# Ledger of designs, part 1: VHH binders against EKC/KEOPS complex subunit cgi121 (cgi121)

No score or structure here was measured in a lab: all are predicted.

Target 1, 174 residues: EKC/KEOPS complex subunit cgi121 (cgi121), of Schizosaccharomyces pombe (q9p7j3)
Amino acid sequence: MILPLFPETQVHVFVYENVSNCAAIHEQLISQNPIYDYAFLDAATILYKKQVYSAIIRALEDRRDEQMKTKTIHSEVILSLSPKTEISSAFRQFSMTKKSKNIVVVKIDSKLTEEEEFERLDKLVEGNRVEFSDEELQKLIDFKVLKKNYKLDPSTLENPLASILSSIALRGYS
Positions, changes and structure headers below are counted from each chain's first letter, unless a header gives other numbers; Kabat numbers aren't used for antibody chains.
F, E and O stand for the ipSAE by ESMFold2-Fast, ESMFold2 and OpenDDE, each averaged over both directions (binder to target, target to binder). V2 = 0.75 x the mean of E and O + 0.25 x the DockQ between their complexes.
[cut] stands for letters that were removed.
Atom coordinates printed by the task and the answers are left out, and those that the model quotes come from them; centres of patches stay.

## First folded at step 29 (VHH; from x1 with S30D)

Design cc1
Fold by OpenDDE, fold request of step 31:
Structure cc1 (fold): chain B 174 residues (1-174), chain A 121 residues (1-121)
Amino acid sequence: as target 1 above (174 residues)
Amino acid sequence: QVQLQESGGGLVQPGGSLRLSCAASGFTFDSYAMSWVRQAPGKGLEVVSDISDNSGSTTYADSVKGRFTISRDNAKNTLYLQMNSLKPEDTAVYYCASEYFWDTDSGFDYRGPGTQVTVSS
């Protein structure tokens, strides 16, 4: 996928359910295995495709403006999901953990087709790939976690997407 | 294996100062953002401050902004937290953490013993 505002940057997003090896993946991330150069998100925290895209765009904008707060573009995506400015808070809120069962995987700066990238990723993730869609994400979301992460209340839950996007866009301006 | 060792805590009066240190090993320290996190009695974990891998960016919780300063020495694999103008509400066990050190159930996948900070008159 090519983002309109970043035509030179190819992005792929994958969703896996019933992942059995999140702990192993997590260890590889700590070890900085270059094969695992992705953003691994807990699917329980993701409700919309636009939520992910907004975070990706924010991260790419930060990189463009040389304002990245994290070392890698993928960690910046994780940060960009959060309404908070603290890096650890963002990771705590959105990053895949050893206990995760369903994940969203983001690849920035891919040189491969979606299918080729999937073939690589599929060797790393032991789970079932599902469609990256609002419908599938809705099946995996933990609304309790979502509400907590974005401080959603009954009024904002009428249009969660707007609230989420506002939180992402206005991080640091609250 | 990842190891963290916090130190520098103690008992101080309100308005006092402390300097915490975190000795880190078992991972590439200079490749990760580092954080100070605290847990007060009966409360959840609170991220106090973050510092980027190259120290080029820092963030602070509103509750400590202007009073605390986070820093790091990558050559020594050490994280620091200078705490000035301490308040009773700063009383907590302080831990150092990093990006992938979080756990959904227990709070941390990797954590040191922490260092107790008590602010009381």
Scores: ipSAE 0.721, ipTM 0.867, lowest interface PAE 0.7, mean pLDDT 94
Fold by OpenDDE, last read:
Formats: sequence, structure tokens, C-alpha cells
Structure cc1 (fold): chain B 174 residues (1-174), chain A 121 residues (1-121)
Amino acid sequence: as target 1 above (174 residues)
Amino acid sequence: QVQLQESGGGLVQPGGSLRLSCAASGFTFDSYAMSWVRQAPGKGLEVVSDISDNSGSTTYADSVKGRFTISRDNAKNTLYLQMNSLKPEDTAVYYCASEYFWDTDSGFDYRGPGTQVTVSS
């Protein structure tokens, strides 16, 4: 995918369910294996495609403006999902853990087609790929976690997307 | 393997100061953001302060802003927390953490033994 405001940056997003090797993937991230240069998100925390895209856009804007808070664009995507400014809080809220079952994987600055990127990623992830859609994400979400992460109440739950996008866009602006 | 060792805690009176240290090994320290996290008795984990890999960015919980200062020495693989104007509500076990050190069930995937900070008159 090419984003309109970032035509030189190719982005791919993948969703996996029933992943059996999240612990192994996590170890590779700690070891900084360059083959694992992705943002690995816990799917239990993601409800909308627009939530992911908004975080990606925010991260790319931060990079463009030389305002990144993290070392890599992928870690910045994780940070950008959070309404909080603390990097560790964002990772605690949204990052894949060793115990994750379902994940959303984001690739920024890809030089490959979506299918080629998938072939590469599929060698790393032991799970079932599903469509990156609101319908599939809705099946994987933990609403308790979502409500906690974005401080959603009965009124904002009527339109969670608006609240989520506002939180992402206005992080650090109070 | 990741190893973290916190130190510098102790018993102080309100208004006192402490300086915590975290010795880190088993990972590329200068490639990760680091944070101080605390857990008070009967309370959940709270991120106290956060610092980027190159110290270019720092964040603080509202409860500690203006009183605590986070810093790091990448050459020594050490994280610091200067705590001034301590309050009884700062009483907790303090842990060193990083980006991928979290677990949804237990809170931490990687952590040291922590260091106890007690603020009491």
C-alpha cells in the first residue's frame, strides 16, 4: 500500500491468528534480528484498520518532522497507537508479548510487493493469515483491553473509532 | 539472556532524596528505550519515567514531574533515576524495564529483583 501523503513509502499490514511461536518471535526482537524488522502488535488491542493506519501516519509524520521518540519507525508505530506519551506504556498496551495468540504485523519502507513480503514474513510466523479487515479484527479484539487502553466509557463506546483516532492524533497535545 | 539489577533504594523521610541505578546486560542497551516502573503495595504497575535510546526524549508520570529525573549512561549500560522531594506515596518497589520487557499477565517478561523505596516519617 502507498499512502497519499507518503508516496515514497510502501506499507504492508498482515494479520495472523492462532500463532504458536510468539515467544520465539519475541526473542528475536530482543536480539534485534534484522529479519524481524516489523512492528508486531497484539491483535487483542486492535479494532479497526483505521486505527492501525492512523498510527502509521502519525509515525511517518513524526519521522518526516524529525520528531520520532523511538529508534525505529516500527517502534514509533507502536508508540503512535497509544494515547500515552511513555514508550514503555505504549509497548505494554499494544506490543505483541510471548503469550500473544493473534497478532497484527506492520512493515514500513517495504521494497517488496505485498505477496512477496508475505512470503518472507510467513517463514517467521507460525500461524494462520487472515484478511486485514475490520471484520476479522473484530473477531480478535479484547474489548476489556480496548476500553482500558483508550479509556472508553458507555458514551464513547457508541463510536469507539472517533475516540481512538482522537487519542492517536492528539497524543502529547493537552 | 537479559539481566537487570536495580539498586539505590532505602528508607528516607518525606522531602528526602534517593538515586536509583539499574545495571543492564544481555541485550544491546543503547538500542532500546528504558523506563522506571514502580509497584506500591496493593497497587498495579505504574510507569514512572521513560527515556529514549539516545536520551533525546524523556517522559514522566504527572505524579513525579518536577521531582524525578531519568538519565542513562550507554557506555556503562546503566539507567538512573534521581528522586527528589520524595513523598510517602512514592513508597514502592522500583523496577527497570524496556520496550519488549512486558507481559500482559504478570506485568513483566523481564525484570530484576527491584529496589525498595520507603518514604516515611
Scores: ipSAE 0.744, ipTM 0.876, lowest interface PAE 0.7, mean pLDDT 94
Fold by ESMFold2, fold request of step 31:
Structure cc1 (fold): chain B 174 residues (1-174), chain A 121 residues (1-121)
Amino acid sequence: as target 1 above (174 residues)
Amino acid sequence: QVQLQESGGGLVQPGGSLRLSCAASGFTFDSYAMSWVRQAPGKGLEVVSDISDNSGSTTYADSVKGRFTISRDNAKNTLYLQMNSLKPEDTAVYYCASEYFWDTDSGFDYRGPGTQVTVSS
């Protein structure tokens, strides 16, 4: 996908359920293996497609404006999901861990079609791809985690989208 | 093998200062943001401070802002925390960590032994 404000930046997002090798992927991320250069998110923290796209847009804006806090655009996406600016907190809250079972995977600056990128990613991830859709994300979310990560009031849990997007957009202005 | 060695802790009176160090090896130190994290007795883990890979960005917990300064020396693969105006509430074991070092079951996968800071009269 091409975002209108970033016409030369191709983005792909994939969702996997029942992933059995998150520990192995995690070791590769620590070693900075370039074939694992993706943002690996715990799907338990993602309820909406718009949540992911908003974080991607925020990360790309920070890159454009030379305001990135992390080394790669993919680590910047993880930071951008967080309502706070602390890098460690963002990774603790949103990144794939060794114990994750379902993941959302983001590739920014792809030079491949979605199908080609999927073929590469599928060699790395031992799990089942599902559609990147609000329907599938809703099956994988942990609402207790979502509530805690975004400090959602009980009154907003019926329709938390606006609160979540506000948290992403307002990070650093509160 | 990722290895971290924290040092510089000790017993200090309120108002005192300490400088913590974290020697890192087994990963590309200058490619990662680094953090100091602490665990007070009977408490969970608290992120104290973050620093970007090139030191261009730092953040601090509200409880330490203005008193603690994070820094790094990428040539020596070493992370530092200068702690001034120490308070009894700063008593904790201090650990260094990086972006993907978290493990929800134990807090950290890749951590050193930590360094004890005790602030008491």
Scores: ipSAE 0.250, ipTM 0.661, lowest interface PAE 5.1, mean pLDDT 86
Fold by OpenDDE, last read:
Structure cc1 (fold): chain B 174 residues (1-174), chain A 121 residues (1-121)
Amino acid sequence: as target 1 above (174 residues)
Amino acid sequence: QVQLQESGGGLVQPGGSLRLSCAASGFTFDSYAMSWVRQAPGKGLEVVSDISDNSGSTTYADSVKGRFTISRDNAKNTLYLQMNSLKPEDTAVYYCASEYFWDTDSGFDYRGPGTQVTVSS
């Protein structure tokens, strides 16, 4: 996918359920294996496509403006999901862990088609790919986690999109 | 194997100062943001301060802003926390952590023994 404001940057997002090897993937991330150059998110924390895209856009804007807080664009995506400014807090809130079962995988600056990227990623992830859609994300979300991450109340939880997007957009400005 | 060793804690009076250190090994230290996390009795884990792997950008919890300073020495694989104007509510076990070191159940995938900070008159 090409984002309108970033025509030179190709982005791919994949969703996997029932992933059995998150622990192994996690070890590869810690070991800095370059073939795992993705943002691995816990799907339990993601409710909307727009949530992911808003974080991606913010990360890309930060890179454009030379304001990235992290070394990698993928880490910046994870940071951009959070209403908090601490990098570690963002990772704690949104990143895949060894115990994750469902994940959202983001690739920035892909040189491959979506299908080619999937074939590459599918060799790394042992799980079932599902469509990147609000419908599928709704099946994987943990609303308790979502509520905690974005400090949602009962009224905002009925339609949390606006609150989520505002939290992402206004991080550091509230 | 990732190893973390915190030190520098102790007993101090309110208004006192401490300097914590975290010796890290088993991973590429300079490629990760590092943080100090504390756990007070009966409370959950709280991220106290964070230092970026890019340009040394730092963040602080509101409760410690202006009093604590996080820094790092990549050549020594060491993280520091200068704590000034300490308060009783700063009493906790302090741990160092990094980006992918979190565990939803146990708190950390990788954790040192921590260092006890006690602020009391």
Scores: ipSAE 0.732, ipTM 0.867, lowest interface PAE 0.7, mean pLDDT 94
Fold by ESMFold2, look of step 29:
Structure cc1 (fold): chain B 174 residues (1-174), chain A 121 residues (1-121)
Amino acid sequence: as target 1 above (174 residues)
Amino acid sequence: QVQLQESGGGLVQPGGSLRLSCAASGFTFDSYAMSWVRQAPGKGLEVVSDISDNSGSTTYADSVKGRFTISRDNAKNTLYLQMNSLKPEDTAVYYCASEYFWDTDSGFDYRGPGTQVTVSS
């Protein structure tokens, strides 16, 4: 996939449900195994495709502008999902943990086709791939978590997309 | 094996100072942002401060801004917190943590014993 402002950057996004090995993946992330150089997100925090794409765009903009706060573009995606500037808050709220059951996985700067990247990722993740779609994401979301992460009130929780996207875009400009 | 060891706490009067240290091993310390978090008796965890992997970005909770300074020495795998103008509400156990050390419920999986800071007259 090609983003208009970043035509040289290939991005792939995958969704897995019923993942049984999040603890093993988490240990590999801590050890910085380069095979696991992806952003692993807890799907309970993701309601929309646009939520993920907005975080990717924000991370790429910050890289372009030399304003990244984390070491890798993938960790920067995790930061970019957050309405707050605190790195620890972003990871606590959005990153896959050892107890996660469903995940969204982002690869930025891929040199592989989507199917080639999937074949590599599928060797690492013990779970069932589902389509990256709003329909599938809505099955995996935890609305209590979403409400807390973005401070949604009842009026915005009914149609939260614009509120969430503005939170991602405006982070750091409080 | 991830290992964290906090130190430098103690009993101090209001207005005093302490410097906390966190010795880290078992992971690539200079590749991760680090944090100080604290837990007052009977309370949840509060993030006090974050520092990026290269020290280029720092963040502070409003309650400590201007009084606390986070720093790191990547050559020594050590995180620091300089705490000035201490107040009774700073009384807590202080822990260090990194990006992936969080558990979603209440705490973090890779946790040292912490260091107690007590501010009272």
Scores: ipSAE 0.324, ipTM 0.710, lowest interface PAE 4.1, mean pLDDT 87
Fold by OpenDDE, look of step 29:
Structure cc1 (fold): chain B 174 residues (1-174), chain A 121 residues (1-121)
Amino acid sequence: as target 1 above (174 residues)
Amino acid sequence: QVQLQESGGGLVQPGGSLRLSCAASGFTFDSYAMSWVRQAPGKGLEVVSDISDNSGSTTYADSVKGRFTISRDNAKNTLYLQMNSLKPEDTAVYYCASEYFWDTDSGFDYRGPGTQVTVSS
């Protein structure tokens, strides 16, 4: 898809459930295997499509403004999900781990169609693809993790979208 | 194989200073953001400080801002933490970590043995 604010940047987002090889994927990321050039997120930490898009936009803005804190745009997406400025905290909060079972995969600067990118990614991920929608994300979320990551309280938990987006947008401005 | 080795810890009095080092190997050190994390008795892991793999930008937990300084020497694959004005609440085992090294919410897959920092009068 194309983001309105970044018409020259193609972005794809995929969701996988019941992934059996997260540990193997994680090792490839540590090894910096170029074919794994994606942002791999733990789906247990993602509740909304807009949460992911907001992080992507924030990362792209940082790149545009030459303010990236990480070396790669995909790592910057992970950082951008977090209300914290610490890179390790962001990765701890949102990145896929060896223990993950459900994941959200983000590709920035894709030169492929969504279908072509899926075919490529499907060779790397051993799991079931599901629709990238709020409905499907809600089935995978861990609300305890969500509450912790964004410091949600009972007053914001019923509709946490605004709080999440604000946290993403205002990271570093506290 | 990823290897991390922390050193420089010890026993100091409040207000004292320590300088921690982390020797890293088995991965492309300069391509990763590096962090110091600590675990105090009975508490979970806390990220103390980060240093970027891009611009060298640094971040600090509120509890250590103005007292701790993180730095890195990419040529030596070494991470440092200068700790000044140490407080008893800084007592913990200190570990170095990289961004992708987290395994669970309460731990990370790759770490060294850590180095004990004890601040006590």
Scores: ipSAE 0.703, ipTM 0.859, lowest interface PAE 0.8, mean pLDDT 93

Design cc1
Fold by ESMFold2, last read:
Structure cc1 (fold): chain B 174 residues (1-174), chain A 121 residues (1-121)
Amino acid sequence: as target 1 above (174 residues)
Amino acid sequence: QVQLQESGGGLVQPGGSLRLSCAASGFTFDSYAMSWVRQAPGKGLEVVSDISDNSGSTTYADSVKGRFTISRDNAKNTLYLQMNSLKPEDTAVYYCASEYFWDTDSGFDYRGPGTQVTVSS
């Protein structure tokens, strides 16, 4: 996929359900294994495609402007999902954990086609790939978690997209 | 094997100071943002402060701003928390943590034993 503001940056997003090996993947992330250089997100925290795209765009803007707070672009995506500037809070709230069952996986700066990247990722993730779509994401979301992460009032829970996107885009300006 | 060892806690009167240390090994310390988190009796974990891998960015919980200072020495693989003007509300077990170390909303896997800070007369 090509984001208009970053036409030379190839991005792929994959969604897996019923993942049985999140604990093993998590260990590899802690060990900094370069084969696992992706952003691994808990799908229970992701409701919209635009939520993920907005975090990717924010991370790429921060990289372009030399304002990244984390070491890698993939860790910066995780930070960028958060309405807060605290790195630990962002990972606590949005990253895949050992107990995750459904995940969203982001690759930025891919030199591979989507299918080639999928072939590599599929060797790492023991789960079922589903479409990256609002329809599939809505099946995997935990609304209690979403409400907590973005501090959504009952009035915004009906259609929280604008509130979430504002939180991602404007973090640090409030 | 990730290992974290917190130290420097103790009993102190209100208004006093303590300096906490976290010795880290088993991972590339200077590639990770680090944080101090605390757990007060009967409460969940609260992130107290974060520091980026190169110390270029720090954050603090509102309850500790102006009183606590986070720092790190990457040559020694050590994280620090200078705690001044301590209040009874700061009483907690303090742990250090990093990015993917979280296991649940209320916990994380790769924690040390923590160091107890008790602020009372």
Scores: ipSAE 0.270, ipTM 0.662, lowest interface PAE 4.6, mean pLDDT 87
Fold by ESMFold2, last read:
Structure cc1 (fold): chain B 174 residues (1-174), chain A 121 residues (1-121)
Amino acid sequence: as target 1 above (174 residues)
Amino acid sequence: QVQLQESGGGLVQPGGSLRLSCAASGFTFDSYAMSWVRQAPGKGLEVVSDISDNSGSTTYADSVKGRFTISRDNAKNTLYLQMNSLKPEDTAVYYCASEYFWDTDSGFDYRGPGTQVTVSS
């Protein structure tokens, strides 16, 4: 996908369920293997497509404005999901861990078509690809985790989107 | 393999100071944000402080603001924590961590032995 504000930037987002090798992927991320240069997110933390796109946009805006706090655009996406400024908290809350079962994978600055990127990614992830859609994301979310990460109260649980997007957009301005 | 070596802990009296170091190897240190985390007896992990890859951004837990200072020397692959005005509640094992070290809400992928800080009169 091409974002209108960033027309030279190709972005692909993939969702996998029943991933059996998150521990192996995690080791590759710690080891800085460049083949694994994606944002690997725990799907239990992602409810909406717009949540992911808002974090991508925030990361790209911070790159454009020379305000990135992490080294790569993919690590910056992880930071951008967080309502807090602490880098460690963002990774603790949103990144894939060894215990993750379902993941959302983001590639920014791709030089490949979606299917070419999928073919590369599918060699790395041992799981079943599902559509990146609000319908599929809602099957994978953990609402207890979502409420904790964004400090949602019971009154917003029916439609928490506005609260979540505000948290992403306003981080650092409080 | 990524390895971290924490050092500089010890026994000090309340009001004292310590400087912790974390020597890093097996990864490109200047590519990652780093953290100090601590685990007090019978407690979960607390993030004490974060520092960005280029030192341009730092954050601190409320319990240590104004007393602790995080810094890094990327040429030496070393992370530091200057701890001043130490209190008994600062007693903990201190670990350094990088961005992807988190496994659970209460744990993470330990790559070093930690360093014990004990503040007692």
Scores: ipSAE 0.366, ipTM 0.737, lowest interface PAE 3.4, mean pLDDT 88
Fold by OpenDDE, last read:
Structure cc1 (fold): chain B 174 residues (1-174), chain A 121 residues (1-121)
Amino acid sequence: as target 1 above (174 residues)
Amino acid sequence: QVQLQESGGGLVQPGGSLRLSCAASGFTFDSYAMSWVRQAPGKGLEVVSDISDNSGSTTYADSVKGRFTISRDNAKNTLYLQMNSLKPEDTAVYYCASEYFWDTDSGFDYRGPGTQVTVSS
């Protein structure tokens, strides 16, 4: 898809459930295999599509303004999900781990169609693709983790999306 | 194989100083953000400081701001933590960590033995 404020940048987001090879993927990320040039997120930490898009937009804005904290746009997406400024904290909070079962995969600067990108990614991920939708994400979320990551309380839980988006948007501005 | 070796810990009095080092190998050090993480008795893991792989920007936990300084020497694949004005609450085992080194259950996928820092009068 194309984001309105970044028409030159094509973005694809995929959701996989019951992934059996997260450990293998994780090793490839550490080895910086260029074939794995994606942001791999733990789906247990993602509740809304807008949460992901907000992080993507934040990362793209940082890149545009030459303010990226990480070297890669995909790492910046992971950072951008977090209300914290520490890169390691963001990865701890949101990044896929070896033990992850469900993942959200983000591709930025894709030169391929969504289907073509999927075909490429499908060779890397051993799991079942599901729709990137709030409905599907809600099936995969761990609310305990979500509450912890964004410090949600009974008040903010009435409208968690607003709180999450605020946390993402205002990181570093408080 | 990723290897991390922390050192520099010890016993110091309140107000004292220590300098921790982390020797890293088995991965492209300069391509990853690095952090110092500590675990105090009975507490969870806390990221105390972070240094980017891009601009070299640093972040600190509120509890250590103004007292700790993180730095890195990419040529030596070494991470440092200068700890000044140490307090008893800084007592913990200190580990170095990187972006993909986290595990949700055990804390770290890759971790050194850590270095013990004890601040006591």
Scores: ipSAE 0.757, ipTM 0.878, lowest interface PAE 0.7, mean pLDDT 94
Fold by ESMFold2, fold request of step 31:
Order: structure tokens, then sequence, then C-alpha cells
Structure cc1 (fold): chain B 174 residues (1-174), chain A 121 residues (1-121)
């Protein structure tokens, strides 16, 4: 897909449930195998499509403005999900770990169609692809984790979208 | 094999200084942001400071701003933490870590033995 503010940047997002090989993928990410150049997120931390798109937009804005803090645009997406400026906190809270079960996978600067990118990714991930939709994401979220990551009050937790998007947009300004 | 070795800790009086080092191997050190994290007695892990892969960006926990300085030497695969004006609350085991080195059970998956800093009169 193409984000309105970045019309020359193609982005794909995939969601997998019941992933059995997160430990193997994690080892490839640590070794920086270029075949695994995606952002791998723990789906337990993602409730909304807009949450992911807002992080992608923030990462792309920081790249455009030469303000990136991490080496790749994909690691920058992980940082951009966080309300905190610390890189290690963002990865601790949002990245796929060896123990993750469900994941959201982001590819930025793709030169492939969604189908072509999926065919490549499907060779790497041992799990079941589901639709990238708020309906599917809500089945995979851990609300305790979401509340902790974004410091949501009980009243905010009933409609947390605005609070989450504000945290992503305002990181580093207050 | 990822390997991290922290050093430079010790017993120091309040107001003193220490310089911590983290020797890294088994991964492409200059491609990763690096962090110092600490675990005080009876507490969870606290991120003390982060530094980007090229040293262009640093962050500090509020409790250490102005007293601690993170740095790295990518030619030597070494991360540093200069700790000045040390306080008893800085007493902890200090570890270095990077972007994907975390898990939920231990706080991070690929860590060294840590280095003990004890600030006491």
Amino acid sequence: as target 1 above (174 residues)
Amino acid sequence: QVQLQESGGGLVQPGGSLRLSCAASGFTFDSYAMSWVRQAPGKGLEVVSDISDNSGSTTYADSVKGRFTISRDNAKNTLYLQMNSLKPEDTAVYYCASEYFWDTDSGFDYRGPGTQVTVSS
C-alpha cells in the first residue's frame, strides 16, 4: 500500500497467528540476515491498524527529516510505537521475542506487490496468516500489556485509540 | 555466538566516579543501538542510557541525567558508561544490551554477567 503523505513509499503489513518459529526468526534478526529485513512486532502489543500506520508514518517522517535514531527504517518503526525515547525500552515492549506466539510484520520500501512480498515472507514464518484488520488484531492483543505499554487508565482502556496515537505522535516532545 | 562482558564496577563512596566498559563480540556491534541497564537489589531492570549505532543520539533516565555519560568505540566493539557524582541509589548490577537482546523472563536474552556497582560510605 501507499501512505498518502509518502506516495513513493510502498508498505506492506502482514499478521500471523500461532507462529512456531519465532526463536529461529529472532536469531536471524540478531545476525542481521538481509532476507529478514522486516519489522517483527509482537501482536500482543498491537490493537489497531492505525497504531501500526502511525508508527510507520512517524518513522518515515524521522527518516525524511534525518532524525532517525536506529540504523534501519524497520527498527525505527519499533522505536516509533513507544511513548518513550529509549530505544531499548521500545524493543523490550513491542518487538517480537523468542517466546512470541502472534506477530505483525511490516515491510517498508517494498518493490513487490503484496502477494509477491507475502510469498517471500511465508517461506520465513511458520504460522497462519490472518487479515491485517482491527477485527483480527483484537483477537491477538493482550490488554494487560497494552495498558502497561501506554500507561492507560481503566477509563481510557475502553477507548484507548486517541491516547495511543498521541503517545506515538508526541514521543520526545514532552 | 553473541558475547557481552561488562567490567569496571566496584565499591565507591558517594560522590565518587566509576567508568564501566562492555566488550562485545559475535554480532555486528556498529549496526546496533546499545544500552546500559541496571538492576538494583529487589527491583526490576531499569534502562539507564541508550546510544545509537553512530553515537548521534543518546538518552538518559531522569535519575542519572547530568551525572552519567554513555559512549561507544565502534572500532573496539566497546560500550562505555562514565558515572560521576555517584549516589547510594545507583547501587546495582549493570548490564549492557542491544535492540533484540530482550525477553520477558529475564529482561533481556543475551547478557553478560554484569558488573556490580556499590555506592556506600
Scores: ipSAE 0.290, ipTM 0.682, lowest interface PAE 4.4, mean pLDDT 87
Fold by ESMFold2, fold request of step 31:
Structure cc1 (fold): chain B 174 residues (1-174), chain A 121 residues (1-121)
Amino acid sequence: as target 1 above (174 residues)
Amino acid sequence: QVQLQESGGGLVQPGGSLRLSCAASGFTFDSYAMSWVRQAPGKGLEVVSDISDNSGSTTYADSVKGRFTISRDNAKNTLYLQMNSLKPEDTAVYYCASEYFWDTDSGFDYRGPGTQVTVSS
């Protein structure tokens, strides 16, 4: 897909549930295998499509403005999900780990159609693709994790979207 | 295989200094942000400090700010931690880590043996 503010940048987002090979994928990420050049997120930390798109937009804004803190746009997406500036905190809180069960996968600067990118990704991930939708994400979220990651109180947990999006947009200015 | 070798720990009196090193191999070191983390006996991991791939951004835990300095030499694939004004509370095994080394349950993928720092009279 094409984000209105970044019309020349093609982005794809995929969601997988019941992933059996996160440990193998994780080793490939540590080894910098270029075939695995995606942002791999733990779906337990993602409640909304807008959460992911806002992190992508923030990462792209930081790249445009030469303010990236990490080496790649995909690692910058992971940082951009975090309300904090510490790189380690962002990865600790949002990245896929060896123990993840469900994942969200982001590709930025894709030269492929969504179908073509899916065909490549599906060879790497042993799991079941589900729709990238708020409905499917709500089945995979861990609300305790969400509350901790964004410091939400009970009064905002019914509809935390605005708080989460503000945290992503204002990181470094709050 | 990605390998990390921490060194430079030891037994030091309160107020002393140590310099830790982490030699990295098996990955492109200059493409990753790096961290020092520590684990005191019976406690969880504490992130001590982060440094970006080009050293342009550093962060420190409040407990060490002003006393510890993180640095890296990308030509030598080496991460450093200068620790000054050491306190008994700094006693821990120190590990270096990178972006994807974390588990969601507060563990991480240990790629090195760590280096023991003991601050005691």
Scores: ipSAE 0.298, ipTM 0.686, lowest interface PAE 4.2, mean pLDDT 87
Fold by OpenDDE, fold request of step 31:
Structure cc1 (fold): chain B 174 residues (1-174), chain A 121 residues (1-121)
Amino acid sequence: as target 1 above (174 residues)
Amino acid sequence: QVQLQESGGGLVQPGGSLRLSCAASGFTFDSYAMSWVRQAPGKGLEVVSDISDNSGSTTYADSVKGRFTISRDNAKNTLYLQMNSLKPEDTAVYYCASEYFWDTDSGFDYRGPGTQVTVSS
């Protein structure tokens, strides 16, 4: 996928369910294995495609403006999902953990087609790929976690997307 | 393997100061953002302060802004937390943490023993 405001940056997003090797993936991330250069998100924390895209865009904007808080664009994506400014808080809230079962995987600056990228990623992730759609994400979300992460109340839960996007967009301005 | 060792805690009176240190090993320290996290009795984990691995920018919980200062020495693989104007509500076990150090259930995948900070008159 090419984002209109970032035509030189190719982005791919994949969703996996029933992943059996998140612990192994996590170990590779902390070891900084280059072949795991992705943003691995816990799908339980993601409700909308626009949530992911908003975070990606925010991260890309930060990079463009030389305002990244993290060294890697993928870590910045994770940070960008959070309404909090602390990097560790963002990772705590949204990053895949060893115990994750369903994940959203984001690749920034891909040099490959979506299919080619998938073929590489599929060798790393032991799970079932599902469509990156609101419908599929809705099946994987933990609303308790979502409400906690974005401090949603009964009023904002009627239209969570608006609140989520506002939180992402206004991080650091609250 | 990742190893963390927090130190510098102790008993101080309100208004006192402490300086915490975290000695880190087993990972590329300068490639990760680092944070101080605390757990008070009967409460959950709270990220107190965060320092970037890129810009060196820092963030602080509202409760500690203006009183605490986080810093790092990448050459020594050490994280610091200068705590001034300590309050009783700062009483907690303090841990150093990083990006991938979180666990779903237990809170930390990697952590040291922590250092106890007690603020009491």
Scores: ipSAE 0.799, ipTM 0.896, lowest interface PAE 0.6, mean pLDDT 94

